# Ledger of designs, part 29: VH-VL binders against Large ribosomal subunit protein uL6 (rpl6)

Target 1, 180 residues: Large ribosomal subunit protein uL6 (rpl6), of Picrophilus torridus (q6l1b1)
Amino acid sequence: MIKWTEQAEIKLPDDVQATMENNELKIKGKLGEASRIFRDNYVKAYIEGSSVKIATSKNNKYTKGIVGTWYSETKLLIEGVTKGFEYHMKIDFTHFPMRVSVRGDKLIVENFLGEKSPRSAKIVDGCKVSVKGDRITINGIDKRKIGETAANIERATYIRHFDARVFQDGIFLLKGEVNE
Key: E = the ipSAE of ESMFold2; O = the ipSAE of OpenDDE; V2 = 0.75 times the mean of E and O plus 0.25 times the DockQ between their complexes.

## First folded at step 16 (VH-VL; framework fv_refanezumab)

Design J1 (from I4 with heavy chain Y59T D63G; at its last look DockQ between E and O 0.70; V2 from the best seeds 0.00; counts 0 for: pae E 3.1 > 2)
Fold by ESMFold2, look of step 16:
Structure J1 (fold): chain C 180 residues (1-180), chain A 121 residues (1-121), chain B 112 residues (1-112)
Amino acid sequence: as target 1 above (180 residues)
Amino acid sequence: QVQLVQSGSELKKPGASVKVSCKASGYTFTDWAMNWVRQAPGQGLEWMGWINTYTGDPTYAQGFTGRFVFSLDTSVSTAYLQISSLKAEDTAVYYCARDSPGEYSDAFDYWGQGTLVTVSS
Amino acid sequence: DIVMTQSPDSLAVSLGERATINCKSSQSVLWSDDNKNYLAWYQQKPGQPPKLLIYWASTRESGVPDRFSGSGSGTDFTLTISSLQAEDVAVYYCQQYYDFYTFGQGTKLEIK
């Protein structure tokens, strides 16, 4: 018989609800619901009492890494549905003032380096984007989705390499800033 | 009784591809990961990587990313190793080996009989 | 990657005598959480797949004769055959399973 040894425990706050079906952990809080699939040969996650527990049937560097990842992802699910996540970006230009706006599920960038055709970036479902001055704020309950939205926005102002002239204009993620 | 039975030997030309099978029996296939090990003629054992039999996600050792692909068919409890763009240096015996959980050996407790792949012009 | 180095490359020993094979890892394979050495030994006879002999450095796999023993800890390990038999002619490999898997280069054991 395979034996499962508990390696980690995440206590659920009173203000969230958790369910586990088909290796999918769903967590509900005041801001909504988020989920992750936790599947592996040697690592499992389950709910016991008011905790999410993570157990292994084998210990090595691989399974220890998965325990750590699943622990962190569970904490992020809880934080997302209770507090939410927020990313900040900065609009930077030297000569051609960019006009940045939100239209439906896209962020639109006009006058990038004087271009007449606008550039756009998809806002991933579940993210809310606001533009104030030279700052962009991305909010959501799923940290992966706000990260993807930020990457889409950075990519929208990508300048091709190998040109003799270096351009510094663009829209960039501001890591380490919060509550701006 | 645990058994790993591999497909027969192969003789191939450079640039061709080969797919080696490893059929498992005597245990729950999706509970135990599967490893692939290469042994060139007269040489030692070289771990190529493994595949998670629950998720189907492979992990490749350094030097085995690209031309080497691990896959599964869980409906017939079989793991596969595919090698594309074969080179003469790919001539070797290829083994599948069962990865075991902690209450057993934590090592490779059962091995297939090996599949000789010969790449010659 | 953890490199496993065996010594000697080959060894000739008289029947009934002691054979000793050494294995050194480039870093410790002792897991501090459970205090186990993640080290295995395999025997490979001509024309056969490898066979698991020893795991956790010193634990014999079921069905392995008592003349086989493993010892060592951390980075230095030894496989000992206390009274060599004719059937023990093989290549012996050590393997770490602490950080994925790597094998030693092998040690060929022959009868003198």
Scores: ipSAE 0.368, ipTM 0.720, lowest interface PAE 3.1, mean pLDDT 88
Fold by OpenDDE, look of step 16:
Structure J1 (fold): chain C 180 residues (1-180), chain A 121 residues (1-121), chain B 112 residues (1-112)
Amino acid sequence: as target 1 above (180 residues)
Amino acid sequence: QVQLVQSGSELKKPGASVKVSCKASGYTFTDWAMNWVRQAPGQGLEWMGWINTYTGDPTYAQGFTGRFVFSLDTSVSTAYLQISSLKAEDTAVYYCARDSPGEYSDAFDYWGQGTLVTVSS
Amino acid sequence: DIVMTQSPDSLAVSLGERATINCKSSQSVLWSDDNKNYLAWYQQKPGQPPKLLIYWASTRESGVPDRFSGSGSGTDFTLTISSLQAEDVAVYYCQQYYDFYTFGQGTKLEIK
């Protein structure tokens, strides 16, 4: 039988519930539920009482790294469901004014560099995107999904075959923050 | 008893593909990572990478990316090494090796018998 | 990547005499968290897979004869066979498992 040794503990706030199913840690708070899959040969996460615990069957640099990652990710899950996250992006254009709008699960960018065909970015499920003037905000409880959405938006407005230093048109991430 | 049994020798032409199997027995397959090691004729041992047998995630060593693919069939406790676009320099004996089940040890305590892959025109 | 360098490349020793193989790592394989050297020694005979002899630099694997011993710390390690036997003819490899895995180039041990 494998000997598991506890390596880390994350105490859950009173208003937060955690469940582990099929190696997926689910964290529920006032803002909703976020989850992540935690599985490895030598590392496992489990719930004991009001804590998420991480244990290892081996103690080495590899497992130490994983423990650290899972620890951080668990804290982010808790923070997400209790406080939420908000990313800010800026719309920049020079000669061709872009029209940016949200349509369903996509951010639509029209008239990018005068292009006739609109560009689009996938809004990841759980993220709320709003456009006001030259600013875009992405809200959600899962930081990874927010980051992915931001990346999708940046990717959608990427200029191919041109120097980004010369062509400044695009949508760029300014900052990410935790809501108060 | 713990055993790693690999598939038989392979003779391939350049550009072809080969898939080597490593069947594990005598322990819980998904509890320990599986490593792959290459040894060219008359040369030393080269660690190719490992596969997490629980997650299925492969890690490839420098120089073994692209044409080399680690995979699993956990239902039969078997790890696979696939090499595509074979080259003459791929001629070697390929070993699977298990991480030691020791609490803190990562040495390779059990090895397959090796699979000779010969690539010649 | 950590580079492992063995010396000598080949060694001839008389039966019953001491055989010494050295291994150097390009960086320390001593982990401060557990104060262990992530270094192993393997024996490989012709036509056979490698066999684990020593791990943690100085711990013998089960079934390994007492004449085999490992020593060293940090970047310098030594495998010693106190009294060479006929069955000890083989190629020996050191391996670090501190940062992924890398092998030394091997040392061929023969009977003089």
Scores: ipSAE 0.280, ipTM 0.728, lowest interface PAE 2.6, mean pLDDT 92
ESMFold2 (binder alone), look of step 16: mean pLDDT 92; pTM 0.944

Design J2 (from I4 with light chain Y101W; at its last look DockQ between E and O 0.45; V2 from the best seeds 0.00; counts 0 for: pae E 7.8 > 2)
Fold by ESMFold2, look of step 16:
Structure J2 (fold): chain C 180 residues (1-180), chain A 121 residues (1-121), chain B 112 residues (1-112)
Amino acid sequence: as target 1 above (180 residues)
Amino acid sequence: QVQLVQSGSELKKPGASVKVSCKASGYTFTDWAMNWVRQAPGQGLEWMGWINTYTGDPYYAQDFTGRFVFSLDTSVSTAYLQISSLKAEDTAVYYCARDSPGEYSDAFDYWGQGTLVTVSS
Amino acid sequence: DIVMTQSPDSLAVSLGERATINCKSSQSVLWSDDNKNYLAWYQQKPGQPPKLLIYWASTRESGVPDRFSGSGSGTDFTLTISSLQAEDVAVYYCQQYYDFWTFGQGTKLEIK
């Protein structure tokens, strides 16, 4: 039999439930459920008591890296289902006021640089986007998904044929959770 | 008990392709990584890379990126090495080798019998 | 990559005598967290795959005769065969498994 040595432990808060099936860790909290698949030859994750534990059958740089990654991912799953994640973006323009709205699973940008055709960004499933004035708020329980949604929105106002040295109209992520 | 059985020798012309198989028995295939090692005639051992048998993700040593592809069929506990656009320099014995568990070292404790691939005009 | 260099490239030793093969790594293979040397020795007889002899620098694999021993630490390692037998004619390889895997170039052992 393979001998597994515990390398890390993440204590589960009282307000979450965790299950592990087919190497998929599912964590459920008051805001919903999120999951991550943890598979490797030499690293495993499992639930024991009120903890998620990570063990290895080898101790080397490769397995230490995976332990660190899985530890961080587990903490993010817990934070997501208990507190959630929130990103803020700013609508910035000089001459052509943008009209920004949410329509189904897309954020629509009209009148970008006076363009007649609207631009759009996919809102990743599980994200909630709201627009208030010149601000966009993205909420969700999965940090990866809100980050992807923010990136889609930034990309939707990418300027191809204008000089990059001039100030560019667009929609930009506000770093550091500033609420302006 | 543990056994790695490789496919038979191959005689190929330059430009052809070959697929070497390595069938494992006597252990849980997905618990152990699989390595490929090359030995040209009269020369030493060259580690080619490994494949994670749980995820199927390969890693190739620097000299073996490109024409060499590692793959798996876990339903039959078999690892594969495919070499495309064969060159005369690919003439060698190709071994599969099991990566041992950490408490028993990362060394290669079991090896296949080797598959001779000969590339000749 | 960690380069493994063996010496000598070949040697001839009389039956019953001691054979000594050296292996040097380009950087230490001693892992500070567990204090183990990530080094192995293999024997390859003609027409056969390699066979694991020694791991952790000095631990004999099951079924390996007591005449085989490994020693050394850090960057300098030695395989010793205390009383050479006819069946020990082979090529011997050292291997590091500290940072992926690399082999030494091999040492051919012959009977004198």
Scores: ipSAE 0.017, ipTM 0.603, lowest interface PAE 7.8, mean pLDDT 86
Fold by OpenDDE, look of step 16:
Structure J2 (fold): chain C 180 residues (1-180), chain A 121 residues (1-121), chain B 112 residues (1-112)
Amino acid sequence: as target 1 above (180 residues)
Amino acid sequence: QVQLVQSGSELKKPGASVKVSCKASGYTFTDWAMNWVRQAPGQGLEWMGWINTYTGDPYYAQDFTGRFVFSLDTSVSTAYLQISSLKAEDTAVYYCARDSPGEYSDAFDYWGQGTLVTVSS
Amino acid sequence: DIVMTQSPDSLAVSLGERATINCKSSQSVLWSDDNKNYLAWYQQKPGQPPKLLIYWASTRESGVPDRFSGSGSGTDFTLTISSLQAEDVAVYYCQQYYDFWTFGQGTKLEIK
C-alpha cells in the first residue's frame, strides 16, 4: 500500500462540479466542461468533498514541482469554466492587404504578402474565433486550447522567404485575459 | 514473484551505441518507477536517473545528461537504457532497479542482475 | 544534491563480533510530514546486484537476519551487525531517497 500525503487543496466554488476518472480531472461550470490528465508515479489528484486534493508519496524537487503545476492547472480549469478566457490578436500588413476570415474550424488568411494561395490556421476545438477589422478575438474555457489556437495563427502567418526587417506582416498576440 | 531480467553483456567500440533492456514481471509495470544505476569496475554505485513508467517521462542525474536515454515499451513491461557515443569510461555494470513508493519503502527493493558494458578499442 | 558519506571506507571485524558502519547525509533526510527517515542500506557481494537490507533507516527488509539493524535520524545513521558471520563479507552502501537518490561511497567489510 502506498502512503499518500496531502500537499495541496483547491476548494471548488458552489457552482462548479468536479469528477476524476482514469486520472482525468473534469471540471464543469456554467460555461462548460474542461479537463486535464493528472497521472504520475509519485503524485495523485483526487476529489474529497468539495475540494480537489493533491497528494504525494515523496518529498523532493520533482514532486513539489508537479504539485505546483497541478495546483495551478486546476485553478485555471475552474476559472475557465466559470469566467472563460479571451485572447486578442492584431492583424498587421503593409503593402499587401490581407483578408482574414473564419471558415469552419480554420482561420483563413488571403493575400498574405500577395500570395495567391491562402494560408490557414487550425482553430482548436472549444475555441471561438472572431475577426473585426484588424483585431482577432479568441474565446474559450480552456486556456491551453486558446493558447494553442493563437500559436497556430501566429505560425500560419510566419514569414520565411522574405526579409522580416522589411516585411512585418503577420498576426500577433496582444493580450490574454480572463473574462469578468 | 517480482523479477527484473536484463539483457546480456555487451562489447562495443568507442563511438558506438548500446541499448540495455530490463524486463519486469510479477507486478504491474506502470505502477512502479524504474531506476538505472551504474557501477564502474571496483567502484561504488551511481544513480543515473529514473523513468516514470506511468507517464513515460525520464529524469536524468546531472552527470548522465546528453548521451543517455531512458525509454519504455509498456506492452512488454520493459525499460531500456541507451548510451550513444560510447567512451571507455562508460565501461561498467548497469542495473535497473524498481522504486517502491509509499508506505513500505521508497528504496530499491528489486534489482536486475546487471548488464556489463565494455567499451574498448 | 544530497551527499552521502560513509565511514569507515573499510572495516575488518572478527567473527562473532559487532560491526558498525556510519553514514552521514549533507542534509536531513527526515520528512516532517510522515516523520520517516528516507534512508536505506544495501549489501552487495561480488558479482551480484545490491540487496536491500534496511529501509526507513531502521526497518529490516523481509528475509534479512535479525543481527542486522539500522539506527539514526536526520543526518546521522548507523548500520550494525551484532554478530558478524562469514556470509556477511560484502560492500555495504547507504542511500538516501528523500531527494531523488544518492549512494554513499560504500564500506568494505572483511573478516579479521
Scores: ipSAE 0.200, ipTM 0.707, lowest interface PAE 2.8, mean pLDDT 92
ESMFold2 (binder alone), look of step 16: mean pLDDT 92; pTM 0.937

Design J3 (from I4 with light chain F100W; at its last look DockQ between E and O 0.71; V2 from the best seeds 0.00; counts 0 for: pae E 3.1 > 2)
Fold by OpenDDE, look of step 16:
Structure J3 (fold): chain C 180 residues (1-180), chain A 121 residues (1-121), chain B 112 residues (1-112)
Amino acid sequence: as target 1 above (180 residues)
Amino acid sequence: QVQLVQSGSELKKPGASVKVSCKASGYTFTDWAMNWVRQAPGQGLEWMGWINTYTGDPYYAQDFTGRFVFSLDTSVSTAYLQISSLKAEDTAVYYCARDSPGEYSDAFDYWGQGTLVTVSS
Amino acid sequence: DIVMTQSPDSLAVSLGERATINCKSSQSVLWSDDNKNYLAWYQQKPGQPPKLLIYWASTRESGVPDRFSGSGSGTDFTLTISSLQAEDVAVYYCQQYYDWYTFGQGTKLEIK
């Protein structure tokens, strides 16, 4: 039998529910449900009362790091389902006006550097993307998914065949914040 | 009783690949990570990395990235080490080793018998 | 990465005499949270895998003779064999498991 020692505790707000199923922590709040897989040989997360607890069977730099990561991730899950997250991106072009629009689960970029074929970025499930003028806003309750969406947009507008010093066209992340 | 039994010696040519197995018994395989250690002839012990037997996630030491792959078959409590694009310098005995059980104990208490991999033209 | 350095590289000791092997770590392997040294000693005989002797710097593994002892803290550690026996001829390795794992280069112990 493995001896587990509690290493961290995250208290849940009154309006937040937590469940652990198949090593997946699910956090439900007013804005929806977010989840994260918490599985390891020597670290486990579990629900006790109104708290998420993290325990370890060994004490080393590896497990210490995991405990810290899971602690932070759990707090982000709670924050996401209670307050939500919003990322802001900026559309920059010089000689070729870009047309950016949302179509389904993709952000479409037309006329990038005068290209005839449109570029596209995958919008990760759970993220809402809006375009207004030269600004893009990404909203959601999962910070990782929002970050991934932003990264997809940046990658989609990456310049490979032109001097980036001359051509500064692209879509860039400006700010990420928690909604108040 | 706890036992780690490794596959037999291998003779390979440069550029080939080899896959060494380590079968565990006598304990719950998925409770403890499996480590791999290399020892060149007449040389010391080198920790190569470990594989999380629960998640399947490998960690490779800095000198053992690229050509080295850790994998598992949990249905038969077996860990695998695959080396691709073999070089003469890969000639060594390779050991699997288990972390010691118990709270906050991390030393290697059980070892496989070792597998000699010889790479020669 | 933490580097482990043993001294000497080789040692010859007469039967019944004391053998001393030193190990130094480039960084402290003492954890302040539990006040334990994450340091182990192994014995390896020819054609055999290493055998765990000492862990937590000074705790003997089950079945290890009393003549083996470990001492030290922080960055300096010592393995001592109080009375060398013929079966103690082997290569000895220190290992840190504070931050992943690293072995010393080994010390070859022979009978004088």
Scores: ipSAE 0.432, ipTM 0.776, lowest interface PAE 1.7, mean pLDDT 93
Fold by ESMFold2, look of step 16:
Structure J3 (fold): chain C 180 residues (1-180), chain A 121 residues (1-121), chain B 112 residues (1-112)
Amino acid sequence: as target 1 above (180 residues)
Amino acid sequence: QVQLVQSGSELKKPGASVKVSCKASGYTFTDWAMNWVRQAPGQGLEWMGWINTYTGDPYYAQDFTGRFVFSLDTSVSTAYLQISSLKAEDTAVYYCARDSPGEYSDAFDYWGQGTLVTVSS
Amino acid sequence: DIVMTQSPDSLAVSLGERATINCKSSQSVLWSDDNKNYLAWYQQKPGQPPKLLIYWASTRESGVPDRFSGSGSGTDFTLTISSLQAEDVAVYYCQQYYDWYTFGQGTKLEIK
């Protein structure tokens, strides 16, 4: 007979609803819903009262690490559906003003280093991108998806041809600007 | 009633690949993780790593992070060890061993019979 | 990475005599939260897979004869066979399961 011992508890705010089905924790809040699959041989997550609880049937460094990870991921789910996440990026150039716009599921960059053909970056589903001046804001309820969108935008302005002068034009993630 | 039955011995040449199977019966395969252990002839036991049988996610001990791949087929309750680019020093008996939760022992309570892999030029 | 060191590497003991095998870990395997030592002992008879003898340092696995006992805590552990029998000819391994898994190098036990 397997014995499950509670190791962590995350109190659910009054303004979210949570369900657990097929090891999938789904949390719904004012900004939408998000989910995470919590599966392991020795660690389980479940809902009891107004809390998400994490229990283990075996204690070692592996299971303790999983408990920590699931605790953090649950907190991120709650934060995402209540407050959301946002990243800020900077459009930076010296001589060729970039024109940056959003068209459908893409961010379009024109006149990068004077290039005639535009560059583009995929905006991951669930992310909202806005451009104001030299700043880009990426919003979403899933922190991984806004990070992926930011990475796509950075890669769209990679300089592929070697140039002895090493140009610094591009679109870059601003350090320390999240949830702002 | 718990049994771990491994595939038969293998004779291979250097550079070849081998895939060892470990079929479990008598328990719920996805409730218990699976370990792989190597024993070279006349040598001791060496833990190679384990695989989470619920997620399929492996963990490899440091010396086994390159040419060794753990996998599963949960539909037939079977774990696999694949070794690529075989070298003479891979000659060993390879065991599967069942991991267990704390109320049972926390140790390796059941072992397969072992699979001898011989690498000879 | 916890290193397990056994002593001696080889041991010859007369039938009916006491055999003692030592195991030392490079760091403590005592988990403070549950106060358990994450240490096991295995027996491997010639031509056979290993067999679990003892877990939690001192708990005998079901079906293991009473002559086998384990003791120790923290970093120093001992397997004792109180009255050696012919069938006990084997290699004995300690194993930590505190931080992943490592085995000791083994101790070969023979009849003198």
Scores: ipSAE 0.392, ipTM 0.734, lowest interface PAE 3.1, mean pLDDT 89
ESMFold2 (binder alone), look of step 16: mean pLDDT 92; pTM 0.947

Design J4 (from I4 with heavy chain A107Y; at its last look DockQ between E and O 0.39; V2 from the best seeds 0.00; counts 0 for: pae E 8.2 > 2)
Fold by ESMFold2, look of step 16:
Structure J4 (fold): chain C 180 residues (1-180), chain A 121 residues (1-121), chain B 112 residues (1-112)
Amino acid sequence: as target 1 above (180 residues)
Amino acid sequence: QVQLVQSGSELKKPGASVKVSCKASGYTFTDWAMNWVRQAPGQGLEWMGWINTYTGDPYYAQDFTGRFVFSLDTSVSTAYLQISSLKAEDTAVYYCARDSPGEYSDYFDYWGQGTLVTVSS
Amino acid sequence: DIVMTQSPDSLAVSLGERATINCKSSQSVLWSDDNKNYLAWYQQKPGQPPKLLIYWASTRESGVPDRFSGSGSGTDFTLTISSLQAEDVAVYYCQQYYDFYTFGQGTKLEIK
């Protein structure tokens, strides 16, 4: 029938617990738990011993791409629940000092370009956001969720009706300050 | 015995829609992707795309984005091709074809009998 | 997309003689990880769906007569019918399955 050939293996560190049910890999560590759904006609992921293994029933460019993606996602799940991820953002303004605060599940930006109505960004559940001076720190165990939160924050200060070459105010991700 | 049985021929006017079915038997439908291939009269074969029968996610070849929609009903082991806003250029035989099962194979080992769709005024 | 080009477009060969059909891909279809050529050949008779003849460039499908053979590697491939029979009159297509799928334009084979 269907024959599966192992293509990749990810060793689980001693400090995590992994389960695979209904094509969902769940990984639990000291910082919490995270999961991903791994479904495909030709690629499957499974737990064997202390490893997550990825196998294929076809060996071509399509399946190679999926194997690579699932390998990377598994590595990130493990890193997230053991070490966590941290993004840094900078509050930048010229004339109108922004007031930035966290209220519930939102980051609130007041006085952006002197605007009277505040702008807001959703903080994705599972992310912790702190504001210190002109810096914003986003922490979480799921790299995709902290990336989404950062994107929401950048989008909240997107300049639509001003020439961005003249108006540089906003909140921006710091490229060299990503904690893996 | 693996078999792919397609719905019967269709005669349509420009602007109408058509839905072609491909019923699979003799194997586990959700184990292998289903492909659609077009052949205009007197012309060669043109791969239109495939649908992942496990996830339901379609992939369309570049020339078949837009008016072409792949779908499934896994309860009856059937794949569907829907073409909307039909044009005369859509006149063709449409085949479903299974990816070959087994290790390291992607060629099409079983084909449906084809469904002729004719679009004329 | 990987473009597949067949030659000739049409071919007439006497019964019992050798027929040769060429197929060239715009990019290599040899996958370095498994060292296999992702190329298939199909036969299509009038009013019928295509039928698989050859896969992996040179492997004959079960039930295909041994007069059919495939050869080549990388970008250049050949289908050979060593002794043409009357039932071999058809259109022949090559197909790459290295990066999704594309077909050659087809080669019509007739008896001279």
Scores: ipSAE 0.012, ipTM 0.578, lowest interface PAE 8.2, mean pLDDT 86
Fold by OpenDDE, look of step 16:
Structure J4 (fold): chain C 180 residues (1-180), chain A 121 residues (1-121), chain B 112 residues (1-112)
Amino acid sequence: as target 1 above (180 residues)
Amino acid sequence: QVQLVQSGSELKKPGASVKVSCKASGYTFTDWAMNWVRQAPGQGLEWMGWINTYTGDPYYAQDFTGRFVFSLDTSVSTAYLQISSLKAEDTAVYYCARDSPGEYSDYFDYWGQGTLVTVSS
Amino acid sequence: DIVMTQSPDSLAVSLGERATINCKSSQSVLWSDDNKNYLAWYQQKPGQPPKLLIYWASTRESGVPDRFSGSGSGTDFTLTISSLQAEDVAVYYCQQYYDFYTFGQGTKLEIK
């Protein structure tokens, strides 16, 4: 029988609930629910009392690394469902004024470099995107999904066939922060 | 009973690729990592890395990055080792070996019979 | 990486006599949490895969004859065959599994 040794503990706030099903840690708070799959041959996460615990069946650099990662990710899940995250992006154009709007689950970019066809970026589920002037805000409780949405927007406005030194048009990430 | 059965010997030319299989039986395949070990003719044992059979994530030892790929087919409890761009120095017997179950046990309790890969022009 | 060094590289021993193989690790393979040495010994005969003999430095694998024993702790380990038999001719390897895996270079044991 495998002997597991506890390596880390994350105490849950009073207003946060945690469940573990099929190696998926689900964290629920006032802002919603976020989750992540924690699965490994040598590392496991489980809930005991009001804490998420991480245990290992061996002691090496591999397992230590995983424990650290899962510890950080669990903290982010808790922070997301209690405080939320907000990313800020900036719309930059020089010669061709871009028209940026949200339509459903996509961010639409019109007149990018004078292009006739609009560009689009997928808004990941759970993220709320708003456009005001030259600023875009991405809100949500899952930091990874927000990051992915920001990445999608950046990729959608990437310049492929023009000299980037001359044409600096695009949408760029400025900063990400935790809501207070 | 636990058994690891590997594919047969391979003869390849430099630049070619080879894929060695290791079929496991007698235990739950996805519970324990599978290791790969190389042994050049007349030389010692070299641990190449392992594949996490639960997550599918491979880990490669420092000397075995790039041309070596670990993969799985869990439906048939089989682990694979693929070597691309074969070199003469890749001539060796390759073993799969199971992590031993137990309390913090990681030693290799069961081994495949080995697969000889010969690379010659 | 932990380096494993065996001594001697080769050994010739008469039948019925004691054979001793040493293994040193560059770092301790003793885990303080369980107070176990993450050290194994393997036997490999020509044309065969390695066979597990000893694990946790001193525990014999099932089916391994009593004449085989492992000892040591921390960084110094020893495999002992109390009375060498003809079937014991093989190459022996120590292995640490404390931090990933590394093998000693092997010791070839022959009959004198």
Scores: ipSAE 0.113, ipTM 0.687, lowest interface PAE 3.1, mean pLDDT 92
ESMFold2 (binder alone), look of step 16: mean pLDDT 93; pTM 0.946

